VH-VL binders against Uncharacterized protein AF_2093. Designs and how they scored, part 29

Target 1, 226 residues: Uncharacterized protein AF_2093, of Archaeoglobus fulgidus (o28187)
Amino acid sequence: MDVEIVEELSKMLAGRKAVTEEEIRRKAIRCALKIMGARLVGIDAELIEDVTCSLIDCPITLKSLHFSEKVKIGDVLFYHPHVIKPEKEDFEQAYFEYKQSKKFLDAFDIMREVTDRFFEGYEAEGRYMRKYTKDGRNYYAFFSTIDDTFEDVDIHLRMVDEVDGDYVVIVPTENELNPFLKFFKQYSEDAKRAGLKIWVVNPDEKTIDPFIGYPKDFRLLKGFKN
Short names: E, the ipSAE of ESMFold2; O, the ipSAE of OpenDDE; V2, 0.75 times the mean of E and O plus 0.25 times the DockQ between their complexes.

## First folded at step 15 (VH-VL; framework fv_cilgavimab)

Design x4 (at its last look DockQ between E and O 0.01; V2 from the best seeds 0.00; counts 0 for: pae E 18.9 > 2, placed apart)
Fold by OpenDDE, look of step 15:
Structure x4 (fold): chain C 226 residues (1-226), chain A 122 residues (1-122), chain B 112 residues (1-112)
Amino acid sequence: as target 1 above (226 residues)
Amino acid sequence: EVQLVESGGGLVKPGGSLRLSCAASGFTFSNAWMSWVRQAPGKGLEWVGVISSKTDGGTTDYAAPVKGRFTISRDDSKNTLYLQMNSLKTEDTAVYYCTTGYDYEGWPLDYWGQGTLVTVSS
Amino acid sequence: DIVMTQSPDSLAVSLGERATINCKSSQSVLYSTDNKNYLAWYQQKPGQPPKLLMYWASTRESGVPDRFSGSGSGAEFTLTISSLQAEDVAIYYCQQYYSWYTFGGGTKVEIK
């Protein structure tokens, strides 16, 4: 296990009094990207699960956050540190994060499937970051949410320069357009300038559409619904 | 004065079991993270496992070579740390030290017992 | 697991001379949150348990003579005995406690 990922995750969750495993897992993926960059292609689910476990049931360092206490509210299992009693507001925040995380995690496999179909004819490898290769052309696809992409925009801009190929962030549709509008308003110019691509998967319809940027391989354009 | 006194070491055959004890005094044992560290004859130090305080959840973890075979536990009412060793192997032969960390946090290991020798041999 | 590598395995130094022991970790043991290196040094004399000498890479444990000093950061560390004394003959171990505990292989320090 990469202790640096755990450290980064602990910083990201600093100050939190209640979390869910879903949130931890979602954010672990983000931290793995930050720390590993393109090396994330070679990472399987085990690392993320280990990192996730390290914050709850199987700590591996003395300084990482340890959400060792469990409390079930409704159908959701929350975790909190020892000797810390979360307030109602803490649980509300955690629940909000849970819903976002659950949605993302539930859509994850579908997003991957849709993206694989989009890159028909390409060789594919990786899980959280998937590399598609054909005729010397590489696409690096990272699966995230538009909100997380917003928060991690600097990381994604870095990735564009880091990878040997094109870098695309795949995100699921949202119930509202506001998150997309927010991103567009603040970062669309930077993204376009950098060559960052963001494509949107509709898990229900199993379709993919461009939000920012297009593939350099024009043959792929037919894969978009719109 | 902090004191850690290990006991329970001895000769055991491969596949056998042994339980080590560590009697602690001179500090608030219940607040302390405790570890076991072993040293094979003429070899270096090897961390075996750790147990946190009850307040911190009583969490345990172990080094890969002993996972599934060794169990660390504690009885705070007796100020005693235990190491249950099952399915012993010859490579488990070592002096086993009971240790506790700085400011009761388990890091670094600033207090050590004199150790107890475990010999696994046919 | 973080692997600790010490060098040299053994060292013979004349009385009053400087002894230098190196320790390398497979990963950085610098915690960015508190900017501390989770690295300790231990001294072990024959027939005795290890004794903590240094923690946070460079902080001397109480009672440790000032001729002992620790330096380094990240993944490279050094223990220095500025003027070796007879009582310093021992095996010295570095240890990370960033992710539980792992020890270096030890360095035997002897008088030349």
Scores: ipSAE 0.028, ipTM 0.578, lowest interface PAE 5.1, mean pLDDT 92
Fold by ESMFold2, look of step 15:
Structure x4 (fold): chain C 226 residues (1-226), chain A 122 residues (1-122), chain B 112 residues (1-112)
Amino acid sequence: as target 1 above (226 residues)
Amino acid sequence: EVQLVESGGGLVKPGGSLRLSCAASGFTFSNAWMSWVRQAPGKGLEWVGVISSKTDGGTTDYAAPVKGRFTISRDDSKNTLYLQMNSLKTEDTAVYYCTTGYDYEGWPLDYWGQGTLVTVSS
Amino acid sequence: DIVMTQSPDSLAVSLGERATINCKSSQSVLYSTDNKNYLAWYQQKPGQPPKLLMYWASTRESGVPDRFSGSGSGAEFTLTISSLQAEDVAIYYCQQYYSWYTFGGGTKVEIK
């Protein structure tokens, strides 16, 4: 199972000469969704940590990328393949990805906390995909960023049909509105028709609001800030 | 199958009180937001008020003409919605409907009872 | 409160002809976040409770004939019956559900 995720992650990072552990972890979660779908509910932090470390320390398959070499620049630790020497542009790309990854990872536990509070009274299980159950209604919540959701839209549309219940992507607020507008312009009609829900958490205010789609359990409507 | 059955209507003098009931079945009543809508004879529809689900605190809101005179309550153990009407006026004469939009997440009002007539007259 | 104004108050239409009912709200009922118009249409026949016909302005309720259609956005909306049938004789109400509920005054549709 973890071999399949590592191989998919290696495809996603193909051509990259420098990365950070944070980027690898963020993208490992996305690959786990692609490979496992709804079974991701049963996965805790250990599997994602093992997948992340396998690309840095001890590969578990010969087909995986291996970023064995460390370079510290400022307060950021970069990794690159043994025989490849990255150029300035490679580190700049990795730093961009690092900033996005750190923002998501730092907000992850808060997003879960806010979503758990929103679903107060529901039985909850899972970490990266969190399943909320009450009175025979299921909500499957996957935590991501709006930019990653844009890239993964086909996977999320598939998940709507795969889960037994409602599928929701939970994303944090961004400092810029543009990524949300880009998604809205390109995919809002497809998402609405398919029943894909995307809700936004403000990690500082600890609030949640809809971007696309409302819950069918109308008791939850008052849990939105506005 | 959703069913809403109103009862408790009748004739009452101005200044009097009356309590309406709505027996609900076919859905999980405690999850539902419930509304009252009235219709004076030969006139249009007028929303009276709403009560939120038990899990949302059972909070109420009312249309301006009835604020302070009418009280909506619920008994989730009996699947019953109530409308207590005090200080009744002749303008309160209407058929009173119990409504909900549970299947539409509270919007719009898809399920209606047959109504119960309240007549306020000297 | 959002005031809903319907026109005309009554409408006489020949069997098989088109009936058109207008509804105007005093404020927009389009919620930009979900891009939905919070507007519904109801049909009420004599001695019966209202029946939901349309919601989200243009979405037909299950079991409602294809001859009923809704259009409009923001603050102006239209219900159209493309080919009036005898069973369509009723009073029609528009209703906003953007801020609680407000109904229009009704439009009585009759056969000429």
Scores: ipSAE 0.000, ipTM 0.414, lowest interface PAE 18.9, mean pLDDT 86
ESMFold2 (binder alone), look of step 15: mean pLDDT 92; pTM 0.935

Design y1 (from c3c with heavy chain N31F A32Y T55E S105L, light chain R60L; at its last look DockQ between E and O 0.17; V2 from the best seeds 0.00; counts 0 for: pae O 14.0 > 2, placed apart)
Fold by OpenDDE, look of step 15:
Structure y1 (fold): chain C 226 residues (1-226), chain A 123 residues (1-123), chain B 112 residues (1-112)
Amino acid sequence: as target 1 above (226 residues)
Amino acid sequence: EVQLVESGGGLVKPGGSLRLSCAASGFTFSFYWMSWVRQAPGKGLEWVGRIKSKEDGGTTDYAAPVKGRFTISRDDSKNTLYLQMNSLKTEDTAVYYCTTGYDYLRGWPLDYWGQGTLVTVSS
Amino acid sequence: DIVMTQSPDSLAVSLGERATINCKSSQSVLYSSDNKNYLAWYQQKPGQPPKLLMYWASTLESGVPDRFSGSGSGAEFTLTISSLQAEDVAIYYCQQYYSTYTFGGGTKVEIK
């Protein structure tokens, strides 16, 4: 299972000449969802860290990418494969991904907290995917970004059918609406039809609002700011 | 394609001032530390100074011969590097290159260079 | 400040022959944390800006012919052109980028 995640992550990062731990970690979570589905609820931080490590400091399989070289540029630590000199464009891309990843990872705990509060009275378990249970009703919440959700839309649509309950993706607010508009324009109808829910957490305000879909438990609606 | 284009060079009298500009394109300018390197006619290369990225504090370092007289600055919104040269001396006569490279912890070599602009300090 | 010293100042070599340029730093430019020599070599032809040839003392820049090689560690370095070509006529500079930047005095390579 770990190997499968590593392989999937390697595919996702194929062709990359520079990466950061932050990016690897963010994308590892995505790959874990893809491979494990609802089983992700039972996964702790250790697996993600192991997967992350496998691409840099502790390779686990020969089939995986290995970014064995470290380079610090400014305050950011980059990794690149041995004997490969990343070009400036490579580092620019890596830096972009780093910023996106850092933002997500920094907001991760807050998103969880806000979501937990939203599901007050429910029993909760899981880290990267939280399962909330009350009176036989289950909610599966996966934490991501709207952009990643866009890229992984097929996985999320699959998850809707896979889980024995409601499936919701929790994403943080963005500085711009464009990413949300992009998603809405392309996938809103499919998402609604499938029953995919996307809720947006404002980490600063510690609020949660619906973007697509509402909880079946209407008692939870009061938890939304808007 | 990465391009660095210097401008502002010319003739100036000793004690005078001159401001050089370097227009950058083809890369995310704000991400990179930028340097000035000069070369006196028929002489070798001499590092003048550098300015870090804004993210890294935007601080500057200068070679001893130009400290207190030269000032490096940048306008990331314009993708432009500047070299303000005051109290110019005859020995400051040189082609001035705008250059950049990654900083690998302590630094990377300078892999991009402009065509240079000539500064002549003469009475 | 780290001082870079090159030798010789000029070198005349016959076509096809080996050219060797030496560079010495006043301090070691070997960084203990990554065990890399922060030493680069540049080639400059008349009327052109310098071109990066080599970094980390021995790693060739992309596009540079393999007749160029670098060796050395710490404070002593050598650039070698195994078989001098006409297009190799230029001035070569070593540079440390261990602490800010410092160039050597340059070595003019000519055809004998």
Scores: ipSAE 0.000, ipTM 0.483, lowest interface PAE 14.0, mean pLDDT 91
Fold by ESMFold2, look of step 15:
Structure y1 (fold): chain C 226 residues (1-226), chain A 123 residues (1-123), chain B 112 residues (1-112)
Amino acid sequence: as target 1 above (226 residues)
Amino acid sequence: EVQLVESGGGLVKPGGSLRLSCAASGFTFSFYWMSWVRQAPGKGLEWVGRIKSKEDGGTTDYAAPVKGRFTISRDDSKNTLYLQMNSLKTEDTAVYYCTTGYDYLRGWPLDYWGQGTLVTVSS
Amino acid sequence: DIVMTQSPDSLAVSLGERATINCKSSQSVLYSSDNKNYLAWYQQKPGQPPKLLMYWASTLESGVPDRFSGSGSGAEFTLTISSLQAEDVAIYYCQQYYSTYTFGGGTKVEIK
């Protein structure tokens, strides 16, 4: 299973000459969802750590990319393949991805905390896909960004049918509204029709609000800020 | 690909005001810190000030000679950087360049420059 | 607060000969976290904006001929043009980007 995730992640990063561990980890979580689906509930931090490390330190398959060399620029540690010398533009791309990845990873535990509080009284299980259970009702929450959700929309639409229960993507607020407007314009009707829910956490205020879709258990509505 | 185009320069009397604009294209403007650099005729380069991206706090820093008189702002929806210059002095006569580098935590060297706009403070 | 001092102010060098420009900073521009010198060199030709030549003291910007090289660390830096060409006639500036930005006074390079 590790191998499949590593190979999918290597395809996602193909052609990249510089990356950060943070970008690899963020994208590993997305690949794990793609490969494992609902089985991701049973996965803790070890799998994602192993997948991430396999692209940096110890490849587990011949098809794995290996970013074995490191370069620190400012406070950011970059990785690149052994025989490739990245150009300034390669580091600029990697830095852009780093900022997005670090924002997500830094907010991850807060988003989980806020979501756990929203589902007070539910049994909770899982890390990257978190399952909330009460009275035979299941909610499956996957943590992502709105931009990644836009790229992965087909995977999320598939997950609605795959899980036994409701499926929700939890994303943090953004400094700009444009990514949310873009998703709404292009996919809001498809998401609503399929039953895909997207809820937004403000990590600073520790609040949660619906962007797309409401829970079927209407007693949960009081947990939203608005 | 990357383009920075300054406008708004001209002749102004001492004590007057002028507002410069810099139109940016070819990159995602909202991610980057932007700077103004000036060059008096026949003289060297002098950094004027900088504005950070909104994500990094949107704050400004200024060189001492212009602090309190100049204000840098940005409009990310229009990909435009501004320099409001008040209480102008003859020493402010210069070509004003809009410039940026890609945003790292410590800043990147000033990699992209506009062609500049001339501000003349005279009489 | 970091003052950049260039020397000489002007330099006349015969075609094909070596040109050397010095730059001194009032404080070290070596960042301990990444062990890099945050020092850049710019070339400015008449009527044009400055052009970035190199960064991190010695890393050439894309498209810059390899006759340009940089050396030094901490507070002392050198730009070298190994074989001066007619097109290299310009004013050269060093710049620190360790703490905001400051430029050296410039060095005008001319053909003798």
Scores: ipSAE 0.233, ipTM 0.690, lowest interface PAE 4.2, mean pLDDT 89
ESMFold2 (binder alone), look of step 15: mean pLDDT 90; pTM 0.917

Design y2 (from c3c with heavy chain N31F A32Y T55E Y104F; at its last look DockQ between E and O 0.57; V2 from the best seeds 0.00; counts 0 for: pae E 3.0 > 2)
Fold by ESMFold2, look of step 15:
Structure y2 (fold): chain C 226 residues (1-226), chain A 123 residues (1-123), chain B 112 residues (1-112)
Amino acid sequence: as target 1 above (226 residues)
Amino acid sequence: EVQLVESGGGLVKPGGSLRLSCAASGFTFSFYWMSWVRQAPGKGLEWVGRIKSKEDGGTTDYAAPVKGRFTISRDDSKNTLYLQMNSLKTEDTAVYYCTTGYDFSRGWPLDYWGQGTLVTVSS
Amino acid sequence: DIVMTQSPDSLAVSLGERATINCKSSQSVLYSSDNKNYLAWYQQKPGQPPKLLMYWASTRESGVPDRFSGSGSGAEFTLTISSLQAEDVAIYYCQQYYSTYTFGGGTKVEIK
């Protein structure tokens, strides 16, 4: 399981000359969803930690990328392969990914807190995909960003059919509306047709709103801000 | 290819106003911090001010000689940096350069420069 | 503001000989978190905008010849041109980017 996720993550990062641990963690969570699907509910933080460390400290497969060298610029720690000296542009790309990754990771616990409150009265289990159960009804919530959801849309469409219940992707607000408009214009019809739900958490206000799709349990509707 | 093109320079009397523009291309303008640097004829380089990207707060910083008189703004939809210059003095006579320096958490040197536009403040 | 002082104001050097330019900041530009000196060097030829040569005191910008080297730490820095060539005739500026930006007064390098 670990090996498969590490190999998928290494394919996702192929060609990169500089990365951060934060980017590796964010992308490891996405790879874990791709490989494990609904089984991700049973996975604690240790798996993602181990996968992340594999790319930095000790590769567990011959196909694993190994970002063995580190360099600190300002307050950010970058990693790169041993015999490759990254150019300034490689660090610019890595820093762009770092800011997106840091924003997601910093918001992760808050998004889970807000979603737990939204599902008050449900039994909850899982970390990266959180399963909410009440009266035989299940909601599977996966935490991501809208940009990552755009890239992973086919995986999320598959998950709608794989889970026993409703599947929802929880994403944080963005400073710009453009990523949401891009998703809406290109994939909103596919998502609606499949029953894929995407809800947006504002981590600062600790509110949640629908972007695509509403819960079928009408009592949950009052938990939305709007 | 990164390109920065300044415009709006010219002759103005002391106490007057002038607005400079810098058209940017060849990079994602909204991601970068932008600066103005000036150089009086026969003199050295003097940093004028900086505006951060919106992602990093969109705030401005100014050198002491221009603080309160000059205003930097940006329009990310037009990839354009502006410098509004008010209460101009003869000491403001210079070639004004548009430059960029992306901040890796703290600061970055000014790695791209325009060709400059001349501002002459003369009675 | 961090004041940057360059010396000399001007120097003349024979082709193939060493040119040395000094730069002093009024306070340290070493950032403790990354142990980097936030000091850059620029070259400006007549009628042209400045060109970045060095950053972090000693890191050469891409395309800058090996004859350019930077040294120093904290508040005192040196740019060295080990074997002056005709194309190196220019004015050289140091610049701190530790806290906003300030430039040194410049050093004009000429062929003797």
Scores: ipSAE 0.394, ipTM 0.745, lowest interface PAE 2.9, mean pLDDT 90
Fold by OpenDDE, look of step 16:
Structure y2 (fold): chain C 226 residues (1-226), chain A 123 residues (1-123), chain B 112 residues (1-112)
Amino acid sequence: as target 1 above (226 residues)
Amino acid sequence: EVQLVESGGGLVKPGGSLRLSCAASGFTFSFYWMSWVRQAPGKGLEWVGRIKSKEDGGTTDYAAPVKGRFTISRDDSKNTLYLQMNSLKTEDTAVYYCTTGYDFSRGWPLDYWGQGTLVTVSS
Amino acid sequence: DIVMTQSPDSLAVSLGERATINCKSSQSVLYSSDNKNYLAWYQQKPGQPPKLLMYWASTRESGVPDRFSGSGSGAEFTLTISSLQAEDVAIYYCQQYYSTYTFGGGTKVEIK
């Protein structure tokens, strides 16, 4: 399981000359979803940390990338392969990914809390994928970003069919509407047809709103701000 | 390809106001700190000010000569950087460049520049 | 504010000869956390915006010929053109990006 996730993550990061732990962690979660599906509900932080470590300080397979070298720029720590010297552009790309990853990771707990509040009265379990259960109805909530959801749309569509309940992706608000518009233009019809739900959490306001799809339990609708 | 296109330059009288714009494309504008740099005719480069990304607080910094008179702002939805110049002086005459670079928590060299727009302050 | 001082103001050098430009900062631009000098060099030709030439004091920007080299640390820095070429005629600026941005006064490099 761990090896499969590491291999998938290595493929995702193929060609990269510099990365950060934050980026690796964010993308590890995505790869875990791809490999484990609904089983991700039973996974805690340890697996993600182990996978993250496997790419830098504690390799577990020869098939994985190894970012064994460290370079600090400002207050950010970057990792790169031993045989590669990153250039400015590589660090810029890594920094961009770092900023995106940090934003998501920093908002993660708030997203979970807001979602828990939304599902008041439901039994909840899981971390990266949280399952909510009440009266035989299940909701599977996966936490991501709208950009990552866009890239992983095939995985999420698969998940809709895989889970024994409703599947919803929870994403944080963005400073720009463009990422949401991009997703809407390309995948809104597919998402709606498949029954994929995407809800947006505002970490600052601690609110949640629907982007695509509504809960089948109409009692939950009151939990939306709008 | 990263592109920065300045506009809004022109002739203005001392004490007047002018608003410059910089249209950005080819990168995720909202993630970048943006700066203005100016160059008086036949003179050297002078940093004017910068604005951080919204994620980093969106705060602004200004060079001493323009502080209190110039205001930098941004519209991420339009990928546009602005420079509002008030109480203009003859010494503000310069080509104004829109520039960008990452912060890396402290700073980064300015590796992208527009072609600049000329501002002339004259009686 | 960090003040940047360049010397000389102008430099005339024969083709193929070495050109040396000095830059001094009023305080160190060496960041203790990453042990990097936040010093850049720019090249500006007439009618063009500045072009990044060197960063972190001694790292050449992509596409910059190896005849350009940067050296120094802390508060004193040097840009060297080992063998001046005709296309190297320009004004060169040092810049600190340690705290906001500050440019040196520039050095005009011409052919003797």
Scores: ipSAE 0.628, ipTM 0.838, lowest interface PAE 1.1, mean pLDDT 94
ESMFold2 (binder alone), look of step 15: mean pLDDT 91; pTM 0.934
OpenDDE, look of step 15: ipSAE 0.474; ipTM 0.797
ESMFold2, look of step 16: ipSAE 0.372; ipTM 0.736
ESMFold2 (binder alone), look of step 16: mean pLDDT 91; pTM 0.931

